# VHH binders against Isopentenyl phosphate kinase (IPK), part 24

Target 1, 332 residues: Isopentenyl phosphate kinase (IPK), of Arabidopsis thaliana (Mouse-ear cress) (q8h1f7)
Amino acid sequence: MELNISESRSRSIRCIVKLGGAAITCKNELEKIHDENLEVVACQLRQAMLEGSAPSKVIGMDWSKRPGSSEISCDVDDIGDQKSSEFSKFVVVHGAGSFGHFQASRSGVHKGGLEKPIVKAGFVATRISVTNLNLEIVRALAREGIPTIGMSPFSCGWSTSKRDVASADLATVAKTIDSGFVPVLHGDAVLDNILGCTILSGDVIIRHLADHLKPEYVVFLTDVLGVYDRPPSPSEPDAVLLKEIAVGEDGSWKVVNPLLEHTDKKVDYSVAAHDTTGGMETKISEAAMIAKLGVDVYIVKAATTHSQRALNGDLRDSVPEDWLGTIIRFSK
Below, E stands for the ipSAE of ESMFold2; O stands for the ipSAE of OpenDDE; V2 stands for 0.75 times the mean of E and O plus 0.25 times the DockQ between their complexes.

## First folded at step 12 (VHH; framework vhh_h_nbbcii10_fgla)

Design w2 (from v4 with L37M A53T; at its last look DockQ between E and O 0.60; V2 from the best seeds 0.52)
Fold by ESMFold2, look of step 12:
Order: sequence, then structure tokens, then C-alpha cells
Structure w2 (fold): chain B 332 residues (1-332), chain A 122 residues (1-122)
Amino acid sequence: as target 1 above (332 residues)
Amino acid sequence: QVQLVESGGGLVQPGGSLRLSCAASGFTFDYQDTYAMGWFRQAPGQGLEAVATISGSGGSTYYADSVKGRFTISRDNSKNTLYLQMNSLRAEDTAVYYCAADWYESWTYDYWGQGTLVTVSS
């Protein structure tokens, strides 16, 4: 006899975090991981996920052994005896960065045409590249004791139709979360109902997950402090970090910290804010669609004290005066 | 290697029209729907200003308030080319115009062309 089925509320997931390709790969070198950043990010993620007392010994979960070395960081006979902490529910998505782009661009995988030998070979090559990256990210998180499971969209049966998401069933993702694991999804090559195949980006994956899982907040880890009013560079030393963007009920948005165009003239700050977001208005508008669900969006530089604040969820109640990042938040 | 090359700049009278092109190589505009491409400009002695941007799918566009109704951004994916149609040009539109792309999901523009000069004067 089943009296009722327990149903999780839509906000049972704490955080969806995007490991941006710019944060975890080297921009100027194809298929090169930024190892130092990835190691710090893994440590920060574990710290953010922990609830309660830290265990006296972290159990690394990458037990693979390679010839000439050992990666086991704990005695497996000691597993579980003293664990007193639970992990809050996170989902990780990473961008492909410098992985897969060359293979896909040279073959035209993103344009479809699987019947052509070059496209089919490119599909295989692209997936080899991005799944190699996924494995290395999973290994880095596992070494920090995070129970990560790599979950390629292609292998989960996700597909598109003329590049739009057609099927992206979350059953496997949900079961993985409910079993106490942290899914790690990534940008991937997928089948397309019209084109045969295409590329599904990490940002599209994040929007899909946020729409259906409705986490408490979403964090984009990147290689800049946040969104600027103009692209930062040595030749643009006066670029201004946009710290807060307010999102209205209709999905419109306005920069509210700082107030831009500080002049002696009276101007419409809402218009000036749109004009001065460094050409990122489209991406801000997409993030605003997440924010209007009541889901904070944080954009921060990976491997900083500010990314730890964002990952911890510290920004939901108040924003420190020394905050260096971008918050996109629902507010009328 | 990724390259962006602008063309179509020149001298034009106020009220005239001009069409800028940006040819990309080593990078395709339609690779991911979430990529951003755009045109920026820099007038003498001033910082970079975003003029118009377009998403990888072409479904989302943005225009600076100063150019709305006068400029149109578009792309031809078969030619891997981004365009900026500039109508009703004014003296204040004089600037070096740059094509730029965000292909690393970095929340800023990482790749830039060399620029093409547009001069609006009698």
C-alpha cells in the first residue's frame, strides 16, 4: 500500500555551476586544460558543497592506478567510518573551451550532414576531445572527494531539431542526484532530427537545467571578474565592472550597481545601462530569464575569494561592499 | 588560427550609407547558438563602444541606443561573414569599427579584427 509518493519541491537543487571553458582551458592552446585553475575550482566546490562538520579525512574517489604511480589518496579500508557530512545538491556543467572546436569546425559537424565521411569522422573526433576533457574534470573533482559522475548529453539521449533542443530527458540526471552523486555535464556533439548532427553548448545545457530543476542559484565561473561596461584590457583601464543587474517581472533588466554614466547630465539610466554592458546584452538577457524565476545568477572569476563566495551562496541575502563579480537577480 | 577581417570602411557624406563586412576564418559564427558576435567602434580619444551584437543563432540582436533604427547587424553563415548596414550616417559615427567574437564563453569579447575606418564628413 502506497499512501503517497514523496515529491521534491522545484528548489531542492542548491546550485548549478558552469565551469566556463575560459576558466578551465587555456585560450591560446587547443585542447589544453588550465590545471592550476581546475585544482582550485575543485577545492572550492567541495568546500561549497559541504554541510556541517568537515570530516577529519577526505576520501579521494579517483582510485585509478597508472603504471609507475598511485592516485589513491586514502586507505579504502577506512571508507565511511567517520563521515559525518552531507553534500548539498549541485550540478556541474562545463564548457568545451578549446576542446572539440578545431575538430567540429574543420569537419562541419555543427552544420550536419552525417552521411558525409568527413562529418562522421568529425563527430567521432569531437566527442573524443570533449569526453577527454569531461573525464579529466571528473577526476579532478573526485580527487577532492566529490562524488562526481560524468554525464555526456549524447550518451544521455539528448538531441536537437534544427539546432533547437528536441529531447533532453532529465531522468538519468535526476536519478544521479537522488542517489547522492554530482552530475557533470558538458558541451557535446549530438544528433539532430533535421541536420543529422550539431553542437549543443554548455550555456544551452545550463538554461535547460535551470528551467527544469530551478536551483537556488547559478554560478558562471569565467576568467574575468564579471561583466564590464566595455571589454577590459590594458588599453581600456577605465572599464567598469557591473556588479548588480536587476531583473523585472517581464524579463527586462537594468544595471543598478554601479549607476553608469556618472555625469552632471540627467540621463535615463535604464537606457544607458543597456548601451554600456560591453556587448554582452544578449547573454545578460538569457541569464535574466533564469533570474526572473527567482534564481540568482552569479558571474565571477574562477579560483578567487569571490568565486568561493558565489559558490557558497553567501550573496543571496546581502552583497558585500567589496564584491567583485556580477549578480543578476530578480527584483521589481 | 582564428582571424576576423573587416572591410567596407571609407569616407562617406552625412546621411549616406555604408556596409561593413567581417570575414571569419578558423572560427565559424554558427558553431554554437550561444556565441556572441558584434561590432564595436572607437572614436578618436574615446574608449570602445558596443554598436551591435548578434547571437550565434541570429535570433537575438542588440543595438546601442545611438544607432537604433539606422544600423542593422546580420550574418551570412554560408560565407561565414558578419555585416553591419549603416544608414543615415552622422558625423558622430566616425570611428574605427571592429568585429569581435566571444567563443570561449568568457562573458567578454576575446577575439578582435584589425578594424576598418569609417569617416563621416563633407
Scores: ipSAE 0.582, ipTM 0.809, lowest interface PAE 1.5, mean pLDDT 82
Fold by OpenDDE, look of step 12:
Parts: sequence; C-alpha cells; structure tokens
Structure w2 (fold): chain B 332 residues (1-332), chain A 122 residues (1-122)
Amino acid sequence: as target 1 above (332 residues)
Amino acid sequence: QVQLVESGGGLVQPGGSLRLSCAASGFTFDYQDTYAMGWFRQAPGQGLEAVATISGSGGSTYYADSVKGRFTISRDNSKNTLYLQMNSLRAEDTAVYYCAADWYESWTYDYWGQGTLVTVSS
C-alpha cells in the first residue's frame, strides 16, 4: 500500500504585508491604535487570505478579555460545526507607530549601552510597548477569524551586530506558517553584539523575509495613497502619484505611470535638476530592493478599496485604470 | 511632539561653505531605513525642491543634479541630527532650506522644520 504521500505542495508564501505604523496607530497620540483602520485592515486581510467561499459566520479566535472590557467578543461555542477555513500563506509585519518610539527615543536604546540603567530600562519599556501593540494587532486579526501568532523578533532570537542583522533564524516563522498560522512580526528592540542593543525596524524584517521566503508580492499599507513625486502638502497641490515604477537589473528604477515627459533621459542616477521624483528616491530604492528579487511591491493606503485589491493580488496580472497606489515591479 | 530645528544658515560669499544642521526631537533616529530624512529648499519665487535625501541607515542617498559633488548629506543617529555640508556655494543656492523626515513609515515626509535661510551673495 504505497502511501501516496500527497506531495503537500508546499505552497509558497503568497504575501508579506507591512502594516505601517502610520496606518494602524495615531501619529499624534502616544500608544494609540487607529481602531477603525485596524478593523478594516483585519477584514481586508481575512478576505484576501481566505481560500474558497467565505463562511457564513466569522469564527473569532480571541477568547480573552480586553483591558477595560467586561465582555469577550468571540464565542467558543460557535466553532463546533463549521468547516475550518483555509487561509493562504501570509506573513504580517507591523511597525511600532506610536508604540515604542517614545520609550526608545527617551532611553537611547537604539544607540546601545545596556550597561546604562536608563538604556536597560528603556529596552524593557520599548519591548513592553511594541509587544502590547503586537498583541492588539494579533487580537484584532484573530477576531476576524485569522489564526494569527504574535512573534517578537527578540524572542525568536534575532540579533544585530553594529545594527546589521547578525542572526535572524526563520525556522520558527516557517514552522508557524507550515502549521497553518499567520505570523505577526514587529519592529523590536534586540540585542546587538557590539552595541549591546538596538532597534530592529520592520522594514529590515520585511526585506529579510522577502529575501528568504520569496513571496508572490509584498504590500505596504500606509496612510497615504502611495509614493508621490514630491511630498504632498497643501503647499504642493501638484504632487503626482507614481502609480507604476519599473526596476531594472541594476537596481535602477523608472516611473512608467504616469509617463513623465522628461523620461527620455536614461534614469542616469543623475536625477536631472528637474526630476521631481528625486526627493523620493531613497524611499523608492528601499522598495526597489525587494522588487529586484522578483517580488512585486504594492504601496497603498490602508483601509481602502485599493488596499483590498493589493492584498488580493489583483494587481499581479493587470493594473486597473482607477488604481490609486504605487506598484514597484521588476522589469526584464 | 516631533520637532525639527534647522540651524547653520546665513550669509556666505560665492565659493564659500556652510554646514546646516537639523536637530530632531520627539523621535529616535533609526539606523535602519525606517526614518528617511532630507533637505529641501525653496528659492524666492520658486517651488520646493529636493536637495538631498538619506535613508534611515544612510545606505541610500539622493542628490539633486545641481548640488552633486558640492553638497553632502549625513546623519548622526547618536545625536539625532541631520547635516548638510554645502561647499562651493553659488548664488543659485540661495534659498530657505528645510529639514524633513518621514514618520512611522509613511512613505512621505511628514515633519518639517521651520527652515533656515542661506544667502549666497557677493
């Protein structure tokens, strides 16, 4: 009886999602979650992750009381007769936003020096803050029926050497995914071999994950529509949304939509004096590094129809005419 | 509250040098790519233009063509300070220079200083 080990087609990671701090926290309030955005994002993620027909009822997986709440929002009794929903393989990484930054800044944790009491205390305080945020995000997603697992890089043994990633073992992350869960990672305070400690940003984490897991696409959720040619402000009403950017083999990039009239000049690294996109080059370049891996990068405003499209992977085959976001894609 | 405060501006002769500083408070400079910062300038009667930008890690930099080879952007994360070394200054460099930073991975520059005036005149 040849046990046809059904080649469990190790389904590749479909999407890595970056929840920007600006998208999910309030910028002007210490340790304040943007509840409305987070709720919408959670729903959108559920929709994007679900394979097949949506169940009639969402089965939440948060059976704990929230601080200040007397009620549990999810009923365990609802789990009995429903077929387990299958979720595609997603990884979520979120920024710290209004969590952790204050503690880190005040203590100087990013500079290292754990021998200093203020730094040591700040390290602890920073982690308390970011892990609180992580828990709330995990809970929000769990309430939407997404089997999320919070994963702190620190607790996973991630560390740096002079702020560069020294150790970032993905074994636990991989195992979590293989077990049918959705890892939720976050920017974290980590140990540094030289400095003692530092901050590991979500962007670095995403780049590392993208490099090793090679997702089909990466979605950055933010509080703006996408990448503009210049910072949008009331004083700059003519800022243009860059809808599509092509990345070359050499890591160079070009705006392909909209067609910028002066594009005849080979994006020589020499941003022509009139290149209105120059101010965004450093930001685009970071995303371009991911795109260079052959991974599509979508930068889009959270809690919008466009973020839903991005999360669904709808942009992979065609870009809708009404698309409002930024696509960064490798061009052969 | 996040604040950016520019300093170092002033009157300089053509060919001279200035070093601008931007002291940041209310947030932590990240050695990683999380906090992009940049210098922008606005000349009288002209629009805002990017002069130089730098990633959080400092690994990526941008310079406007007009300032390439003359200006250098750098950041000292230990001091939470952004710098712009300006050499070989020209009359056309006369402008108010603004420091800007992104916030919480916003993919834009959300915070701006009040600016410092640089005047290049013989």
Scores: ipSAE 0.416, ipTM 0.752, lowest interface PAE 1.1, mean pLDDT 88
ESMFold2 (binder alone), look of step 12: mean pLDDT 80; pTM 0.816

Design w3 (from v4 with A53T W103F; at its last look DockQ between E and O 0.56; V2 from the best seeds 0.55)
Fold by OpenDDE, look of step 12:
Order: sequence, then C-alpha cells, then structure tokens
Structure w3 (fold): chain B 332 residues (1-332), chain A 122 residues (1-122)
Amino acid sequence: as target 1 above (332 residues)
Amino acid sequence: QVQLVESGGGLVQPGGSLRLSCAASGFTFDYQDTYALGWFRQAPGQGLEAVATISGSGGSTYYADSVKGRFTISRDNSKNTLYLQMNSLRAEDTAVYYCAADFYESWTYDYWGQGTLVTVSS
C-alpha cells in the first residue's frame, strides 16, 4: 500500500502585510486605535485571504470580553457543521504607532542600558503597550473570522546585536502558518547582545520575513495613497503620486510611472537618491531591497479600494489605470 | 505634543556658511528605523523640495543633487536636535528651510516646523 504521500504542495506564502502604525492608530493620541480603519482592513484581509466562495456567515473567533465591554461580539454557537474556510498563507506585521512610542522614548529603551532602572522599566512598559495593540489587532482580525495568532518577536526569541538582527528564528512562525493560522507580528522591544536592549522595527521584521519566506507580494498599508514626489499637503497640491518604481539588479531604482522628464539619471543605490522622491529615499530603498528579491511591494492607503486590490494580488499581472498607490517592482 | 523648532537662519553672502538647527520635542531621535528626519526648503515662487534627510537610525542619508558636497545633515541625539550645515551657499539656496519628521511609518513627513529663512545675497 504505497502511502501516496500527497505532496502537500507547501503553498508558498502569498502575502506579507505591513500594517503601518499610522494606518491603524490615531496620530497624536496616546494608545488610540483607529477603529474604523482597522475594521475595514480586517474585512479586506478576510476577503483577500479567503479561498473559494465566501461563507454566508462570518464565524468570529473572539470569544472574550473586551475591556469596558459587557458583551462578547462572537457567538460560539454560530460555529456549526460548516466547512472551515480555507485561508491563503498570509503574515501580518504591524507597527507600534501610538503604542509603545511614548514608553520607549521616555525611557530610552531603544538606546539600550538595561542596567538602568528607567530603561528596564521602559522595556517592560513598551512591551505592555505594543502587545496590547497586538492583541487588539489579533482580536479584530479574529472577529472577521481570520485565524490569527499574535506573535511577539521577543517571545519568539528574536534578538539584535547593535540593533542588527542577531537571532530571528522562524520555526515558530512557519509552524503557525503550516497549522493554518495567520501570524501577527509586531515591532517589539528585544534584547540586544551589545546594547542590552533595543527596538526591533516592523520594517526590519518584514525584510527578514520576506527574505526567508519569499512571499508572492508584500503590501504596506499606510495613511497616504503612496509615495509622493514631495510631501503631500494642502500647501502642496501639485504633489505627484509615484505609481511605479522599478528596481534594478544592482539595487538601483527609478520612477517609471509617471515618466519624470529628468529621470535619466540612474539612481545608484550608493550615491544619488532621485530628487523627485520627496525625501522618501531611505524608505524606498528599504522597500527596494524586498523588491530585489523578486517580490512585488505595494504601498497603498489602508481601507481603500486600492488596498483591497493590492491585498488581493490584483496588481501582479497588470496595473490598472486608476491605480492609486506605489508599486515597487524588480525590473530585469 | 510633537514640536519642531528651526533656528539659525539669516542673511549670508554667497560662499558663506550657515548652520541650521531643529530642536525636537515630544519624541526622541533614533527611536525607530522607520523614522525619518529631514530638511526641506521652499524658495519664493517655487514648490517644496527635499534638501537632506536622515533615517531614524542615522544609517542612511539623502541629499538633493543641488546641495551634495555642500550641505551636511546631522543629529545630536543627546540634544534631540537636527542640524543642517550649509557651506558654499549660493543665491539659489535662498529659501525658507523647514525641519520635518516622519512618524509611524506614514511614508510621508507628518510633523513640520515653522521654518527659518535663509537669504543668500551679495
């Protein structure tokens, strides 16, 4: 009896999603979640992840009371004999936003020095704040029927050396994905071999994940449409959205849409950031590193039709004419 | 509350030097790699342009082509102050200079100072 080991084609990770702090938290308000955006994002993620026909009813997986709420939003009794919806393999990483920022800044935890009482306390306080946010995000997604698991890099044993990733074991993340769950990671306070402690940013986490898991595409959700040639403001109505950036083999990148008249200058990674990137060169470069892996990067405003398109992977084959976002893609 | 306050602007002759300062409050530098700090300028009748930027970690810098080799962006984390050293100033450098900060991975600059005027004239 040849056990036809059905080659469970380990489906590659479809998408890594970065939830920017600005997208999911309120600016200038300490530890305030942007509930409306988060709810929309949760719905969009559900839609993007769901394989097959949408069930008639969303089965929420949050059976706990929220602080200040007397009611549980999800009913366990709703879980009938219904076929479990299959979800594509997604990983979610979120920024801290207004969570953890105050604690970290005030204590100086990002600079290290755990021997100092204020830093040690700040380390604890920072983690409390960011893990609270993580829990709320996990709950929001769970209420939309997404089987999410919160995963703190610290608890996963991730650490740094002089702020560089020293240890970031993905075994637990991989196992979680293989078990049919959606990991939700976050920027975190971690131990640093040299500094004692530091902050591990969501961007660093995403880069690490992208490098090892090689998703089909990465989506950065933010509070603006995408990358502009200058900071958009009421005083700058002529700011132009950079819709497409091409990344070369050497890691250099150029704006390809729109066609900028002066774009003939090959922006060498090492030397010349394009003057038309509105000061976002460093961030673009980070995204470009992901793109260089052959992974499309979509930067898009959260809770929009465009974010839905990005999350769905609709941009992989063609870019719609009405696209409002930034695509960073490897160009041979 | 996050505040950025520019200083150091003034009148300078062509070829002269000036150092701008931006005192930040309400946040600390190098908190996250996702932070970006930068100097922008707006000349009379022209749009806003990025002059120089630095990542939150300080590991990456950007300079506009027009200021490369002449301007240097730096920061003192102990003072929570951003600097722009401007050397070999030209008439075309005349502008209001703004300090700006990117917060919470916004892919834009969210906080701005009031600006300081730099006038380069003989």
Scores: ipSAE 0.513, ipTM 0.795, lowest interface PAE 1.0, mean pLDDT 89
Fold by ESMFold2, look of step 12:
Structure w3 (fold): chain B 332 residues (1-332), chain A 122 residues (1-122)
Amino acid sequence: as target 1 above (332 residues)
Amino acid sequence: QVQLVESGGGLVQPGGSLRLSCAASGFTFDYQDTYALGWFRQAPGQGLEAVATISGSGGSTYYADSVKGRFTISRDNSKNTLYLQMNSLRAEDTAVYYCAADFYESWTYDYWGQGTLVTVSS
């Protein structure tokens, strides 16, 4: 009988998802998870990852007992020895948000100086905070039946030089993916060749992963629909969503949806301002470096029908007219 | 509680210089998940314009064409403060200047100061 050896799922991944701090934590509240939003995101990830038809019942993978808890969140007997659905290959990266911020800021962990007792204590406390966040995210995904594995960059032996990656061996990440698990990496406190220690951000992690793993697409989950020509707010109701940004071979980019209207006639300041990206030019340039590799980048509001479409990969060929988000895409 | 407070605005003659400051509290610019910081301005009867921005890491900057070569954005991590050095000021630089940040990976500026008025007049 034929064996499924070394097929495309075992050689590459479909999607890297960034769970932005604004998407899964509460703004302006230290160390608070947005539990309801995270639950929806976890469900959407399960749907995007499943090969074939979705099961009618969620069979969770977290039957651990929290210390001090009276209940376990799922029953292992529900899993049994039945055949399980196969998941497409995703990697999840989440930001640290306000987790670790208090500890790192008070101690100066991000600046180095590990020989100082306050910095060493801050390093420990920062790692406790971000590891706690990672565990709660892993639990949420596991309760949705996703075979999720939390992977701390520090524990995987990653290190930096100033604020860039110095050593980031992907062997464990790759083996985890090849074993059918979904890695969940995060911003972390790490050792640094120059500073002694610093904070490794989720954005640095995702650029490193995209460069080496070459996903089909990358999704940034945020709390706004996407990138606007000027920052949206109740006082800026005229802000226009930038739906598509084309990236050239040299990494330069331009907004192609909406298009510039006739120069001699001004219809709307939002149209005239489509040559600006609301002050996000540096972030767009960073995403363009991913896009020039042929990897679509989607920026979309979490926990919406729009994020589900992005996570599913439905945007690779054409964009539905009613989809709201930002695509950064190689044009040639 | 994230708060941004601008200072340093005022009346200045054409060709003069002014430095704006924006002090942050409730979050630190030096935390690498801070994605973007910037200065915006709004002149009377005109829309909001992005003047200058700096990445969360501090290594990348952007300037509007109207101010490039004259304005410099910078940050002082030890003071948790963002600066805008404005040189060779012109009458068209007259506006309320706002400090703004994307602290939580929102891909937009969602934290704003109340603004500081800059008037360039002889």
Scores: ipSAE 0.573, ipTM 0.811, lowest interface PAE 1.7, mean pLDDT 82
ESMFold2 (binder alone), look of step 12: mean pLDDT 81; pTM 0.825

Design w4 (from v4 with A53T G56P; at its last look DockQ between E and O 0.55; V2 from the best seeds 0.00; counts 0 for: pae E 2.1 > 2)
Fold by ESMFold2, look of step 12:
Structure w4 (fold): chain B 332 residues (1-332), chain A 122 residues (1-122)
Amino acid sequence: as target 1 above (332 residues)
Amino acid sequence: QVQLVESGGGLVQPGGSLRLSCAASGFTFDYQDTYALGWFRQAPGQGLEAVATISPSGGSTYYADSVKGRFTISRDNSKNTLYLQMNSLRAEDTAVYYCAADWYESWTYDYWGQGTLVTVSS
């Protein structure tokens, strides 16, 4: 960052949450929000952020008039002189899901070439799509009384070079957090020093934020319970949920819960072995780089009792026997 | 419509080589750099086996022990295509090979091709 300020010194960030596209958008339907899931996720986030006694009335913060409606989404006149709720510091990042996909695919904006008219038009169209999603997520959280602020990486001046982060000044994000707001960042079209433009994904954003903000934990919300030892499809009814993955100082990792049996029961495949993590080894390795810094990573199905436990941070000391999800964390 | 289409399968003698291709349509492999891609196979009468997987950037790969040193996974994001180079083929490599992707950032493979048959026989 331009100012030489330690990002961990004044910013005790509790959690960075990834709202995965599978968790908050409808699969196989372009640009469709999963409204019911998003509503539950918003409620769970408020519960996880809230410190102290719950107020007698939740102050909704979306006072806007929606197109096609004569009604405001909350009644401002009911606010009164209520005590402000105390919230722990969260940052929300969401993926694009199906938003921006059509626009980026048709224009090639993710591959660069901003000097071409079709790419420039696609850049604009992509940002309209992902910004629309961001606004609707911000509205959902605001309706639950979360003081959310949508923050586009492009508008914050973030840029890449050959798709790697080149400039991602956190000053505005930090000021937003310090002012008592919850930033909601998203995958976005950004300028690239070499390609002209590209897409900056939510997972790249999370890695950047975790590296600089050092949250206590990171939660990935998805539509499966967690990582399985094989794809959890109807043809694989014996898929086993991997509940805990331990990470060493060098970033190596191994599954420690369940303890995987190292002798297959008479399968007699002398040269072949089943994939122990369902083909997710590369994503686990990326999460392990976060975990080696002492930042727990939780992967869990959104809108469940299990995601609430993860969002609350209840998993730091031990893995409850009845919790269903995946923990990736440092172990000496 | 999201589709994965495999090609390049066929009949090969033991010790031979094949190169499998998987073309994607309806989405692009590098739209988000979090998509995991992989090749899976199912031999007659056997379960589904992960053969090789590759990270979105192509910087990390994993291989089943049974294929290490013989198979190479790669991706060409500019052509929206995933490849599997298969060398030193053996009879036990006979299977239907599937291309798969984690499209919705779900931490599982949620899109699958229809498969291409590889037969290794004299």
Scores: ipSAE 0.499, ipTM 0.768, lowest interface PAE 2.1, mean pLDDT 81
Fold by OpenDDE, look of step 12:
Structure w4 (fold): chain B 332 residues (1-332), chain A 122 residues (1-122)
Amino acid sequence: as target 1 above (332 residues)
Amino acid sequence: QVQLVESGGGLVQPGGSLRLSCAASGFTFDYQDTYALGWFRQAPGQGLEAVATISPSGGSTYYADSVKGRFTISRDNSKNTLYLQMNSLRAEDTAVYYCAADWYESWTYDYWGQGTLVTVSS
């Protein structure tokens, strides 16, 4: 009996999603989740991840009481003979937002120095805060029927050396994915070989994951439509949304949509058009590093129809005319 | 609450130098900080323009063409301060200079200082 080990075609990671702190937490409020956005994002992720027909009923996987709540939102009895929904391979990384930032900032944990009581305490306090956020995100997604597993980089043994990634073993992450779960990672306080401790940012985590897991696309969910040529504000009504950015082999990038009128100056191919996009260059460059890997990067406002499109991967083949976001893509 | 406070502006003759400082409170600078930092300026009757920016990782810097080679953006994490060294100042550099920071990967600059006036005049 030749056990036809159906070569479970190790499906490549479809998407890595960055939940920006600005998207999922309230600005200027200590440890406050933006519940409405998070709920919508959870629903959108479910929709994007779900392979096949949507079940008639969402089976939530949070059977625990929330602090301050007497009610459990999910009923285990709802799990009947229903076929388990299959989810595509996603990884979620979220920023700390209003969680952990205060603790880290006040203690100076990012600078290291665990020998100092305040830093040590701050390290602990920071982790408490960020892991609380992580738990709430995991729960929100679980309530939407997404089999999420919270994964702290610290607990995974991730560390830095002088703030550079020194150790970031993905074995546990990979195993989690292979087991049919959705890892939910977060910015974290980690040990540093030289400094003692530091903060590992979500962006660094995303880059590391993207480099090793090579997802089909990466989605950054934020609280703005995308990347503008200048900071959008009431005082800057002329800010232009950069809808498409092409990244070259050398890491240079250019805006391809909209077509920025090249004044006669020699298009230095290395720098997107004139001084108008310069303010965002450093931000774009971070995303461009991911794009250079051949991974499409979508920057989009959370909890919108456009975020749904991005999460679905609808942008891979064609960009809709009504697209509101930023696509950063490698251009051969 | 995150606050940015600019200082160092003033009157300077063409060819002169100034160093602007931006003291940050409510958050701390770090090489792996999630905050992008930058200097912007607005000349009278003109729009806001980026002068110099630093990526959150500190791995990349941007300078406007008009200031390239003359201005240098830097940060001192120990002092939680952003700097803009301005050399060879020109009349066209006259503007209110603003320090700005993003907030938790917002892909924009959310926090702004009140600005400091730089006047380059003979």
Scores: ipSAE 0.357, ipTM 0.724, lowest interface PAE 1.3, mean pLDDT 88
ESMFold2 (binder alone), look of step 12: mean pLDDT 79; pTM 0.801

Design w5 (from v4 with S55A G56S S57M S60L; at its last look DockQ between E and O 0.55; V2 from the best seeds 0.00; counts 0 for: pae O 4.3 > 2, unsure alone 62.7 < 65, grease 27.1 > 24.2)
Fold by ESMFold2, look of step 12:
Structure w5 (fold): chain B 332 residues (1-332), chain A 122 residues (1-122)
Amino acid sequence: as target 1 above (332 residues)
Amino acid sequence: QVQLVESGGGLVQPGGSLRLSCAASGFTFDYQDTYALGWFRQAPGQGLEAVAAIASMGGLTYYADSVKGRFTISRDNSKNTLYLQMNSLRAEDTAVYYCAADWYESWTYDYWGQGTLVTVSS
């Protein structure tokens, strides 16, 4: 599968954004959306997609009648024949947080065995959970006037083999983008050629999309400012934000801002060596594979002024001195 | 409720070996996205040191220079368990060892075990 995407800005994919589970769901609460964060994220996405040329009136697109409501909230009468094709091309992928976790862990759906009744039931239950989350994200974006379309990988015919992508036709995603919509994909239960079924992860989806669509940049929205040199915690107040990581042509990477000093003085046995990336080296290495393509990767706290800067693409030209986030990019 | 529970610590002589285990409950290593799973240690009066990390799926690993070649991180996703094989132990390896996970895709280790003490002493 291959997509022919024009290098023209009007036809190029600008950004793939990952709404991390930590950004849009509540930690330690099963199937709980962080509503306030999600609303801010939706507003920031609209602003980024319009590149600062927002219309004077936002016309929401969630006209559904919710269960338990006697009314339909609808702006249909306010919509004329006005064109809405000024959105730059974004793709949204979101994590699940705790959605689907209970169902998958009870059934083992991610391990396969679709012939077993418990796994088949778990497949259905998992998809209900992750599709509910997807719908609520689509609703939040739609309320901001973003023409979003939820695109579950299973429904798009995507499949895996031993959890690796086997078939992931991007023609539907490309057509959706070309029609002026914003696809919202997510990790999903899918059929697997070897296991029978499994979970296709959002990270695999992001890598697949970046490989084939070659966006200008990728943004990971999370609940911390970025990657630190040690795990941030109340007991570790000296954690330092790593603002820039350079990726070489061989896929290796190093922290270039700040320049972290390694202790070269003799220390007693109880002094541990300074940790440059807080044990996040495996995650950084995965992001470096995207950056190796010439695609900037930004890791930033959702619903902040810094996430707006990342979503706008402002960091490609210059990095403000007061920037708080992590940039992973190819160094030549 | 997410829990990480370490076991396998204890007293060992220099040059000896220990295997640490970390049983995870309330989340599954290989359910959704690729998580960072790691072992950390803290010697008395010192900050936390990342010892080793492994991706929850795939083969990527990381080791601190101080343990490279002596320690091996591994996982068994069918048992939802992370391991640290510690060989050729030295006095400076004495510390409380913690397992940790980046479960909510937060790009930081948000979930921690209670720790298990490893003492390397003659």
Scores: ipSAE 0.659, ipTM 0.868, lowest interface PAE 1.6, mean pLDDT 83
Fold by OpenDDE, look of step 12:
Structure w5 (fold): chain B 332 residues (1-332), chain A 122 residues (1-122)
Amino acid sequence: as target 1 above (332 residues)
Amino acid sequence: QVQLVESGGGLVQPGGSLRLSCAASGFTFDYQDTYALGWFRQAPGQGLEAVAAIASMGGLTYYADSVKGRFTISRDNSKNTLYLQMNSLRAEDTAVYYCAADWYESWTYDYWGQGTLVTVSS
C-alpha cells in the first residue's frame, strides 16, 4: 500500500501582514488598543485568508474571558460537523505602538545594559506590555475564526548583536504555518550579544521573514493612506500620495505613479526629481528592501476598502484606478 | 509629551557653515527601527522640503539632492539630540528648518519642532 504521501504542495506563504502600531493602537494613550480598527482588520484578514466559500457562521477560537468581562464571546458548542475553513498561509507581524514604547523608552532597554536594574526591569516591563498587545491581537483574530498563534521573537530564541539580527530561527514559525496556524509575531525586547539587550522592531522581523519565506506580497497596514511626497498635514494640503514606486536592482526607487513632471534635470534614477520626501524616503527604503527581493509591498490605510484589496492580493495583476495606497515593487 | 526644539539657526554668509540642533524630549532616540528623524525646511513662499532623514536601526541616511555632499544629519542618542551640519551654505538654503520625528510606524512625521531660521546672505 504505497502511502501516496500526497505531496502536500507546500503552498508558499501568500502574505506577510504588518500591523502598524499606529493602526492598531492609540498613539497618545498608553497601552490603548484601537478597537474599531482592530476589529475591522480582523474581519478583513479573515476574508483575505479564507479559501473558498465563507462559512455561514464564523467559529471563534477565543474561549477565554477577557479581563473585566464576564462573558466569553465564543461558544465551543458551535463547533459542529462544519468543515473546517481552510486558510491561506499568512503571517502577521504587529508593531508595539503604545504598548512597550513607554517602558522601553523610560528604561533605555533599547540601548542595552542589563546590568542596570532599571534596564532589567524595563526589559521585563516592555515584554509584559508587548506580549499583552500580542495576546489581544491574537484574541481578536481568533474571534474572527482565524487560527492564530502568538509568537514572541524572544521566546523563539531570536537575538541580536549590536542590534543586528544574530539569531532568528524560523523553524517554529514554519512549523506553525505548516500546521495550519497563522503566526502572530511582534516587535520585542530581545537579548543582544554585545549590548545585553535591545528592541527588535517589527520591520526587521518582516524583512527577515520576507527574505526567508518569500511571500507573494507584503502588506503594511498603517493609519495613513500610504507614502506621500511630503508629510500630509492641514498645513500641507498639496501632499501627493505616491501610488506606485518602482525599485531597481540597485535598490534605487522611482515614483511611477503619479508621473512627476521631470524638469530637464537628468532623472537621477535614485530619487524622483521632485522628491521632497527626505524622511519619507527612509520609509520607502525599508519597503524597497523587501521589494528588491521580488516581493510586492503594499502600504495602505488599515480598515479601508483599499486595505481589503491589498490583503486579498488584488493589486498583483492590476492596480485599480481608484487605488489609494502605495505600491512598491521590483522593476526589472 | 513629545517635544522637539530646534536651535542653531542664524545669519551666515554664503559658503559658511552652521550646525542645527534638535533636542527631543518625551521619547528616546533609536527605540524602534521604524523610528525616523528628519530635517525639513521651508523657504519663503515655498512649500515644505525634506532636507535630510535618518532611520533608527539601519542608520540609513537620506539627503535631498540639493544638499547632498554639503549637509550631514547625525544624532547623539546620549543627548537625545538630532543635528544637521550645514556646510557650503547657499542663498537658496535660506529657510526655516524644522526637526521632525516619526513614531509608531505611522509612515509620517508625527512630531514637529517650531523651527529655526537660517538666513544665508552676503
Scores: ipSAE 0.021, ipTM 0.463, lowest interface PAE 4.3, mean pLDDT 85
ESMFold2 (binder alone), look of step 12: mean pLDDT 78; pTM 0.799

